VHH binders against q9y6x5. Designs and how they scored, part 313

Target 1, 379 residues: q9y6x5
Amino acid sequence: LPPKLLLVSFDGFRADYLKNYEFPHLQNFIKEGVLVEHVKNVFITKTFPNHYSIVTGLYEESHGIVANSMYDAVTKKHFSDSNDKDPFWWNEAVPIWVTNQLQENRSSAAAMWPGTDVPIHDTISSYFMNYNSSVSFEERLNNITMWLNNSNPPVTFATLYWEEPDASGHKYGPEDKENMSRVLKKIDDLIGDLVQRLKMLGLWENLNVIITSDHGMTQCSQDRLINLDSCIDHSYYTLIDLSPVAAILPKINRTEVYNKLKNCSPHMNVYLKEDIPNRFYYQHNDRIQPIILVADEGWTIVLNESSQKLGDHGYDNSLPSMHPFLAAHGPAFHKGYKHSTINIVDIYPMMCHILGLKPHPNNGTFGHTKCLLVDQWCI
Short names: E, the ipSAE of ESMFold2; O, the ipSAE of OpenDDE; V2, 0.75 times the mean of E and O plus 0.25 times the DockQ between their complexes.

## First folded at step 13 (VHH)

Design Z12 (framework vhh_7uia_1)
Fold by ESMFold2-Fast, scan of step 13:
Structure Z12 (fold): chain B 379 residues (1-379), chain A 124 residues (1-124)
Amino acid sequence: as target 1 above (379 residues)
Amino acid sequence: QLQLVETGGGLVKPGGSLRLSCVVSGFTFSSYAMAWVRQAPGKELEWVSSISGSGGSTYYEDSVKGRFTISTDNAKNTLYLQMSSLKPEDTAVYYCARGQYKYHSGEWEPFDYWGQGTQVTVSS
């Protein structure tokens, strides 16, 4: 039978949670598999952009999901949570489930991964669930394992997405040890349920499983607010995205808007699009607005109001607080191997290798992940 | 038609041993994972052990690891559960089950066919 891979994401799982909390089920998973301690994600460090980078191997400027809220000036379309099913937004890249289905005799299955309920290049995952946050982890797990067991052509690539610990990270902040301990213990229990379900169905030893995340979380405060209304009137611009990266579409002269913003706060960098640091790989896409504001870690951009968020993400991708981890187990992976860091775009070519797929051109480097794999020589 | 028939249950003292057998018919045995699932009086169904098709990989619930052994005889289409060091907590109806999803009573279930069950009682 062809190789099979299940890719699991726990949204907002900051890498250093692994060192500050106990994860008995995840540690048992890692003991017989591999751990990458830090995954350097793409900028901006937000859910939709990074989930799409994992499955395409592309920077946001290349795959087109450049934020959770976007505007395309050419077509005049707006992207938000309610509009995420328009194929227009997702068609600038080919995600791995589409590539998997283009090979002979292969199917893909998806439980809520961003983009999987959208036809991309006229191809939708063979089996999928429409996004609904109210659907339990158990129901998602039941569907994904049913499809892995009972499909023709066989499901060789499957994805599973869960909203925690991101939702609780926003609500409590990552430094709330009491609440985060409870939340992270529940996540570990879900990992235990996942492993038990795969063992129960006889899948565990022959299935490759990757557990990862899209970003981390940092502590915010009412004492660290940047009030945009103190620097510029609403009549000068259209706000496309607010915090911690604000996307500004000027209504009149770009230079005039820039001059009003450039000295607004010592805790925010203001960039004309062409001046965005090259290291972000966040310049070459029409959905990136003419002026981008980047708040310093832990600072929140607001419009003359308080913020209810005690934790947030979206910040500079060089920050360790923004980094997730990657753990994996299965016949493709070494046992008991620990690696320090990879780039999030490196996950895609590694997954293509495991599945025997030819990757589409991408920004990942296969050499960065080869030490994780039993069929490769390290260096 | 497709059948799973369990035998080998009974009354046993703590520390004792029993071997359960499940004879299957109507399908290619080695093409499916097979499982043992138990239900204690007044409790929910609890997965005990599974074996992959062809018998290559075995899996156990932590509470039975080292005490129970799952195996198959493909030539006889028979699944076994060898139980040793039995405890009163092991008292349950034991079912063999086939590892394939089915829709039942408004829900998807991980096992599509079950035997009628065999009673295991561990007392005093």
Scores: ipSAE 0.000, ipTM 0.423, lowest interface PAE 12.2, mean pLDDT 90

Design Z13 (framework vhh_7uia_1)
Fold by ESMFold2-Fast, scan of step 13:
Structure Z13 (fold): chain B 379 residues (1-379), chain A 124 residues (1-124)
Amino acid sequence: as target 1 above (379 residues)
Amino acid sequence: QLQLVETGGGLVKPGGSLRLSCVVSGFTFSSYAMAWVRQAPGKELEWVSSISGSGGNTYYEDSVKGRFTISTDNAKNTLYLQMSSLKPEDTAVYYCARVQYKYHSGEWEPFDYWGQGTQVTVSS
């Protein structure tokens, strides 16, 4: 039987939620599997970039999904919403479902994972759902389990994406213990439902399951706003992305725009593209704008307006508040093993190993995940 | 009490123009980004355009770019959508909405308040 893997993402699941709240179902999953306490995501710490890094093993400058809102000055194309299905944006990398379908006589299945409803290098996931946030977790799970059990060629790689706890993290902020406790309990119950469904269908014993996330969440406030309109007039630039990382396309001389912005706020770092810190791996792509503004943790960049977001992400990827976790269970994984930290780009080569696929060139290091796997030795 | 009230819809011939207005009460709209969202008969809601609270940054769906112009009058607490070169496919109910999150980020971005809508019909 070929190895099978289900990759599940709960958007915005901050790693330290695991220490501050009770997760009986997730705890039982981890007890018989593995836990990575922190996953160091890629910069910027946003949904689309990090979801694509998980499945390609590449930094954003290499896979081309550099933000949730993008502009390509060479082609004059804009990416501004989740319904943008132009393959142009996704074609700078080869995600694992494409590799799975092309290297092996195998199928892939997807319930809402970013990019899976787009043909990439003329290949779309064999089974997929067009993105629609109103579709229940149960319906997504029913489709994934149907496809895992009833497909020819067999589905060996499946993905499932869920919008919580990110949506509630934005609305309430991660410090709202009452509301976050309720939301996270519902997530834990969904994990319980997922495990029960897999057991009832006879899939559990032979399926590798990874539960992870793309980023964390930090508390924001109306007292921590950076009003960009106080520093520079709109006639000087085109705004490609706003907060907490602003992507600035100058309409005039770049140096003049930079000089107007560089001392605008003590809570914002202003970078010319070539001066962006090397540790971000966020320089070598035409979709990265000439000037990037990076707000300090918990600060929101606004245009003479208030923000109702009580939580946000996108901040510096060295911040623990931006880190998700990774938990996994299945025949490929040790039981009861805890690991401190991996890089989010390390997930891709690990998944390729589990599926017996040759990875495309990537930025991950297989050695970082060896201690999780039964067929490997810790280094 | 917070209210958004749209006006200016109607019947227009292809190639014609209309200006939609949304009068806001209960908050200062210059403190929030505002959007126009439309729903054609039997179709899903489609975002059309957004404007920052300052009125300086505007964003458009590709199909309306160059034909529609979003603007604000802060003194009147009014959001406008100037529509030109109208096509039959622009026929829809147009809603004024307040943006709670940044709509263009690809994140989950709900609008927190909506108007009742105004009908725009483009036919010969």
Scores: ipSAE 0.000, ipTM 0.117, lowest interface PAE 21.3, mean pLDDT 88

Design Z14 (framework vhh_7uia_1)
Fold by ESMFold2-Fast, scan of step 13:
Structure Z14 (fold): chain B 379 residues (1-379), chain A 124 residues (1-124)
Amino acid sequence: as target 1 above (379 residues)
Amino acid sequence: QLQLVETGGGLVKPGGSLRLSCVVSGFTFSSYAMAWVRQAPGKELEWVSSISGSGGSTYYEDSVKGRFTISTDNAKNTLYLQMSSLKPEDTAVYYCARIQYKYHSGEWEPFDYWGQGTQVTVSS
């Protein structure tokens, strides 16, 4: 039987939660597997961009999902959560489930990973669930394990996505110990359920399982607001995305809009597209707007209103608060190995190696993950 | 024609031992993972232990680890559960089950065939 891989994401699981809270089930998973303490995600540190980077190995400028809200200047199309099923937005890359189905004639299964309910290059995940946040973790787990057990051709790549702790991180803020403790304990219990289900089905020792996340979370405050209306009038620009990275499409001369914004707040950086730092790899795509505003950690950009969010993400990807972790268990992985840091784009070529797939050209470096794998050497 | 037949249940005192057997027929035994599932009086079904089809991997619910051992004899098409250090909490009907999803009563269930069950009672 070919190698199998289950990729699990808990949205918004900040790496240092592992140090501040007890995770008995996750700790048992890690003890007999591997832990990467920090995963350096792609900029901007948002859900759709980073989930697509995990499965393509590409920076956002290369895979085209550059934000959760986008505008494409060439085609005049708008992307939001309600429009995410247009294949146009997803077709600039080939995600691993497409590669899995086309190279090896194997099946893929998906419980709500971003992009899996969209035909990409005329290929949709063999088994999938349409996105619905009301569907329980148990139902997602039941479907994914049923597909892993009952598929022909066999499911060799499966994904499972869960919205917490991101939703609670936004609502309570990551520094609310009482509320975050309850949320994180529930997640650890779900990890326990996952492991128990796989053991019950006789799959545990023969299935490769990766548990990771797309980004972290930082504490926000009503005392840390940048009122964009104090800087510039609405008549000068169209707002494509707001906070903490604002995407500005000028209605007048770009230089005039830039000059009104560039010194407005000491707590944001204002970039012309060509001046965006090279280290972000966030420049070479038509969906990246002519002016980008980047708020400092914990600052929220608003339009003459109070912010309701106590936690947020999207900030500079060099910030440890934006980093998730990666844990893995299975026949491909060492037991009891800890690694400090990898790039989120490195996950894709590692997964291709585990599945025996030829990766599409990507921004990941296989060498960064080789120490995690039993069939590789750290030399 | 698919049959799973459990034997070996009975009454034992706390600290005692029992060996449950499940003889299977009508399918290639080594092609399927197999499980023991129990139901205590007034409780829901509880998974106890599983063994992979190759017999290479065994799994246990936390409360039975170190006390129960699951094994197979492919030549006899028989699944075993060796139970030791039995506790009153182990009192239940024990079912042998084949691990294969089936559709039943509006949902998918992870076990497609079950034995008739065998009663294990642990009391002084």
Scores: ipSAE 0.393, ipTM 0.783, lowest interface PAE 4.4, mean pLDDT 92

Design Z15 (framework vhh_7uia_1)
Fold by ESMFold2-Fast, scan of step 13:
Structure Z15 (fold): chain B 379 residues (1-379), chain A 124 residues (1-124)
Amino acid sequence: as target 1 above (379 residues)
Amino acid sequence: QLQLVETGGGLVKPGGSLRLSCVVSGFTFSSYAMAWVRQAPGKELEWVSSISGSGGSTYYEDSVKGRFTISTDNAKNTLYLQMSSLKPEDTAVYYCARLQYKYHSGEWEPFDYWGQGTQVTVSS
């Protein structure tokens, strides 16, 4: 009876939402499982970087997905939504579904998790869906549960990704209680549907289920803009990524570009690559540009335009607004246990332990998650 | 050939009990998980309970927990639903169904075979 694990991500689910809104289905899940109240994600606090950190246990500088928009100066390749299927970008790490398929006679299944529709080290998830935001949660859930129930070799690791509440967090901002209440109630209903589907299919008692997220969300405003065009002319640099972390590739002397930027706004920090704070673990990768601009929480970097975003993320990972949560249920997990904080990179070695896999070298610490697990001594 | 036939429905007063039976033929009963699904007048299909092929694991919708018991008799190829403390809200047509995903009409469906249903009415 090999252990099975379903990893579910609701993009942009800020931990603090659990205190400010009602989640009856999620609370029932937690009552018979575990809750980690805050997960300290990796910097930069964005979707692709943090989703890849969850499944590799690595900081962004180590796994190579350092932003949602990237440039590699060595190969001169550009990363964007239109070319994210190039294995080059994903090959600096080995995600858990690849390890799962290669170490044992096991299958992996994926519904839209970033990277799962890409062959990584010549290995693609055994069952997967090409990314398409128009595919309903119900269709993703139907495919995942079908694959968990009807596969040879057996599916032992499955992932399910959903774009909300991130899309609505950007559109309305996290402080829009009316709209966010509606969105979060719908997510709670989807969690109820997930649990009911697993019970109906006889999977619930023998399946380990993790519900987590990649980052939080903070409120933005038209009154909190940093106009980069007021700081420096476009002829001096190539812009690789804009907001809230701008990645600057100088076309002239780096020091001259730095001097034009360093005092332009009191609401952003300007770093030469080697001066990026060590606590970010965001320095040792060719895809990290020579100059990085980091906006203060709630500030948006723009190019002589207004911003349409009322909420955003990508900010300093020490900010509680950037933190997601983790809830889990299943035979590997204690019942009714609450834990304060783990690092997002700790999820990978915990999942490897549950699945009986040997983890690749990683930045996580298995000891941080021991108290969640029934087969471990909590100390 | 392959058939699921429900019996045991009827009229019962609130607080009463009924036992539904579903006799199956044409397949190895113990190799499949089985379920009870109901449809109240004017409402969508609602899953009620499931049981593993071995009979070792049972699952229930929250509104029926502690009141309904699903069981199997593999020697008789029969699925049962013992219903107690019945409420007017339990009034529905009850279907037994085989748990096996199939692709049908462009969609994945969790049940591949259904019975014709049996009516349960809870009324004073």
Scores: ipSAE 0.000, ipTM 0.370, lowest interface PAE 14.3, mean pLDDT 90

Design Z16 (framework vhh_7uia_1; at its last look DockQ between E and O 0.85; V2 from the best seeds 0.00; counts 0 for: pae E 3.7 > 2)
Fold by ESMFold2, look of step 14:
Structure Z16 (fold): chain B 379 residues (1-379), chain A 124 residues (1-124)
Amino acid sequence: as target 1 above (379 residues)
Amino acid sequence: QLQLVETGGGLVKPGGSLRLSCVVSGFTFSSYAMAWVRQAPGKELEWVSSISGSGGSTYYEDSVKGRFTISTDNAKNTLYLQMSSLKPEDTAVYYCARVQYKYHSGTWEPFDYWGQGTQVTVSS
């Protein structure tokens, strides 16, 4: 039978947490497999866009999930964390679980990875859980392993998503050692539970497992707020997304809106869509609004003077604080190999290779990940 | 009928050895992963060791690694657990179980069939 792959995301797991906190279980996983110390993610460094980039190999402008909040002017549709099920938003790309389960004698399973409870190109993951944050990691893991063990056609690709350490990173900030140590210890215990479950089921040596994340987290402060209301009246624009990358749809001449915003704060950059830096690959999609505001690291754009968040993400993808890691173990991977950096879009062609799937056109480079794989020459 | 029957339990001194056997019938033995699971008095069930259906891959929980060895004999349809360097903490009822999910009490459980158990007592 073809190789099997489990893709796991712990949301908001900043790469340098590995060096600054104790992870005995994750370090054992890495020792027996491979580590990529920093994964350069895609701009904007938000949850929905980066999870879709992992499974499509595409920049946000190309896969169409360009933010956690979006608006389409033609259809008048809105996208948000609580309104994300319309296939319209997801259909600009084909995620790997769709390609996988359309192959003869294959199916896909999902425990809450973004998009897996949506019928994308009229195809929904063969087995899935509707998103519900109150479902425990243990229940998610039990369903995934049951599907891997008991399904016909066999599940060859599975995804597993967990909301931490992102939720706690927002609440406490990544620099709160006391609270983040407790949170990250719990995450490491969950990784230990994952590995033990796979061993108990006899799956450990024949299942490829990737543990990764979508982005990191940076420290915020009540002293670092940008009050948008102090420099422009609401009547001049529609606000599509707020912080740290604001998406502005002008109601009047956009040059006038731009001129009002460009001197609002020295701690944010204001871009007309055509002036967004090329390195962001964030321009060629109608869902990207005519003006975006990009806050400096650790700054928060607000409409009133308070924010309860002490950590955030979404900033420039060149910032080390925005980068996750990738670890992997299984028959496709070397043992004890450490690699410095890949791009998050490189994960998709690597996964397609492991599964024997023809990748759709994408922005990833298979050559960047060859040294992780036992069947490849590392040159 | 599918059956799993454990034998080989008994009383043994600390540092001693025992070999547990589990004879199976009613299914193709080599097609399933098999496990040993134990329950000490007043404690929850604890996974001990698993082996793949082919017998090529073996797994142990940390406290028994290096002391216990799981194996199979396909000609006899028998699963074994060789236990050495036994400690009082190893005192438990030992069950063999087949690895396959079965619906039970509102959830899917990873073992669908269990033996009746065999008592292992490690005492001076």
Scores: ipSAE 0.415, ipTM 0.808, lowest interface PAE 3.7, mean pLDDT 93
Fold by OpenDDE, look of step 14:
Structure Z16 (fold): chain B 379 residues (1-379), chain A 124 residues (1-124)
Amino acid sequence: as target 1 above (379 residues)
Amino acid sequence: QLQLVETGGGLVKPGGSLRLSCVVSGFTFSSYAMAWVRQAPGKELEWVSSISGSGGSTYYEDSVKGRFTISTDNAKNTLYLQMSSLKPEDTAVYYCARVQYKYHSGTWEPFDYWGQGTQVTVSS
């Protein structure tokens, strides 16, 4: 039988939640499989970019989804969570579900993973759900498992996405132990439901399952605000993205805008596009604006009319608070093995290996995941 | 035509044992996973156990692990559920079901065929 893989994402699941809260179902999943304790995600540490990095193995500058909000100066198009269905934004890379479908006797399925309801390179997932946050996890799970069992050609790759604990992290902040405990318990219960469903259907032993996330969450405060209006007039620039990484499109001389912002706050780094640190791999794309502002951990960039969140993400990808985890189970994975860290782009070549797909050129390193796989040598 | 017929239910004391049987006609087990599902009075349907078509993999709900054993006899086209250390909370109608998604009443259901069920009552 051809290998099958289900990729599951719980948005905004910070890695250290595993150390600070109880996850009976997830721990059981890990016990029977593998755990990567920390996954270094890509900068910016936002939802759309990181989910696309997982399925492409590319840094943001390469796959072209460089933020949750984007602007293309040539076409004058905008990208946002409410406007994400234009293939224009996604076509700079080939996600794994497209690669999978190009193989004979294979199909892909998706339940609301970013980009899966969009035809990319004129190919859309054979089975997919249009994104709708109101749809329950149960319904998503039901459809995914139905497709895994009943499809012809068979579904060999599937994705499942869920919006928690990200939404709650924003609302309560990650340091709210009472509320986050409740939220994380629900997540664990959903993992329990997932495992139970797979067992119920007789899929558990033969299906590879990866449970991961795109980013973590840091605590924010009203006492840690950077007000751009105090530094520069709105008439001098267009704001493409706001916090914690602001994308600035100058309406006047770029240097003048830069000079007005460079000393705006000691808790914010201001970069001209060409001066963005190399370690971010966030420079070589036209969709990156001429000036970016990067707030320090826990600081929020605001305008006078901006709303305040108690938690946020998008900060420096070297920060532990921004890191998700990865757990996996199935015939391709060891049992009871824990690994310290990988890069999020490493997931793609691993998935390709599991599925027997030739990977597109990518930034991942297959060697980083060898210890997770039963068919690989690990020193 | 496809048919599933459960037998073996009855009244048993706590700590007792029962063996349920499900005789299948119209298909073979090797092509389908099979499951036991139960419904207690006033409760929703609850999955109990599944077995893969090959019989190589068995799965159980946590509440019945270590107490129940699912198995098949292909020669007899029969699915079994051996129940031991029965508890009052195990009281339910037990159904055998073929694992195959079916579209019904606006949703996909994981089981396309069911037996009529057999009553299991655990009481002192």
Scores: ipSAE 0.622, ipTM 0.882, lowest interface PAE 0.8, mean pLDDT 95
Fold by ESMFold2-Fast, scan of step 13:
Structure Z16 (fold): chain B 379 residues (1-379), chain A 124 residues (1-124)
Amino acid sequence: as target 1 above (379 residues)
Amino acid sequence: QLQLVETGGGLVKPGGSLRLSCVVSGFTFSSYAMAWVRQAPGKELEWVSSISGSGGSTYYEDSVKGRFTISTDNAKNTLYLQMSSLKPEDTAVYYCARVQYKYHSGTWEPFDYWGQGTQVTVSS
């Protein structure tokens, strides 16, 4: 039988939560598998961009999902994270489920992973659920395991996405130990349910399972607001994305808008597109706006209003608070191995190796993840 | 015609042992994972143990781990559950089941065929 892989994401699972809270089920998973303590995600550190980087191995400027809210000046199309399923936004890359279906006589299955309910290069995940945040983790798990167990051609790549702890991280902030402890215990219980389901089905020792996340979370405050209305009048620009990375489309000359913004707040950096730091790999795409504002960690950009967010993400990807972790278990992985850091783009070529797929050109480096794998040498 | 038939249940004292057997017919036994599922009076169905069809990997619910052993004899088309150190809370009807999803009552369920059940009673 071909190798199988289940990729699970818990949105907004900050890496250092593992050191500050107890996870008995996740720790049992790690004890018999591998842990990568920090995954350096791509900029901007947002949900849709990083989830697509995991499955393509590409920086955002290369895969085209550059934010959760986007505008393409060439086609005049707008993207939001709630109701836009236009393949146009997703077609700049080939995600692993498409490669899995096209290179081999294999199926893919998806429970809510971003992009899996969209036909990409005329190929949609063989089995999928249309995105609906109201669907329980149990229903997602039941469908994914049913597809893994019952499909012909066999499902060899499956994805499962869950919105927590991101939603609670935004609501309470990551420093609210009482509320975050409750939320993270529920996540650990869901991991326990996942492992028990796979044992019940006789799959646990023969299925590769990756548990990861797209980004972390940092504490915000009503005392750390940048009022954009104090910097520039609304008549000068169209706002494409607000916080913590503002995407500015000038209605007048770009230089004039830049000059109004550049010295407005000591708690944000203002970049002309061509001046965005090379280390972000966030420049070469038409969906990246002419002026980008990047707030300092924990600062929120607002339009003459308060923010209810006590936690947020999207900040500089060098910040440890923005980093998720990766844990894995299965026949491809060592048992009890701990690794310090990989790049989020490295996950894609590793997954291709596990599944026996030829990866599309990507920004990941297989060498960074080979120490996790039983069929590879670290030396 | 597919059939699963359990035997080996009975009355046993706490700390005692029983071996349940499930004879299957009508399918290639080694092609499917098999499970034991129990139901105590007034309680929901509880998964107890599974064995994979390939490689012979075995799995247990936490409360029975170290006390119960699942095994197969492919030549006899028989699934076994060896139960030791039995406790009163192990009292239930025990079912053998084939691991294969089936659509039932508006949802997909992980077991498509079940035995008739065999009663295990642990009491002094």
Scores: ipSAE 0.671, ipTM 0.900, lowest interface PAE 1.7, mean pLDDT 92
ESMFold2 (binder alone), look of step 14: mean pLDDT 81; pTM 0.808

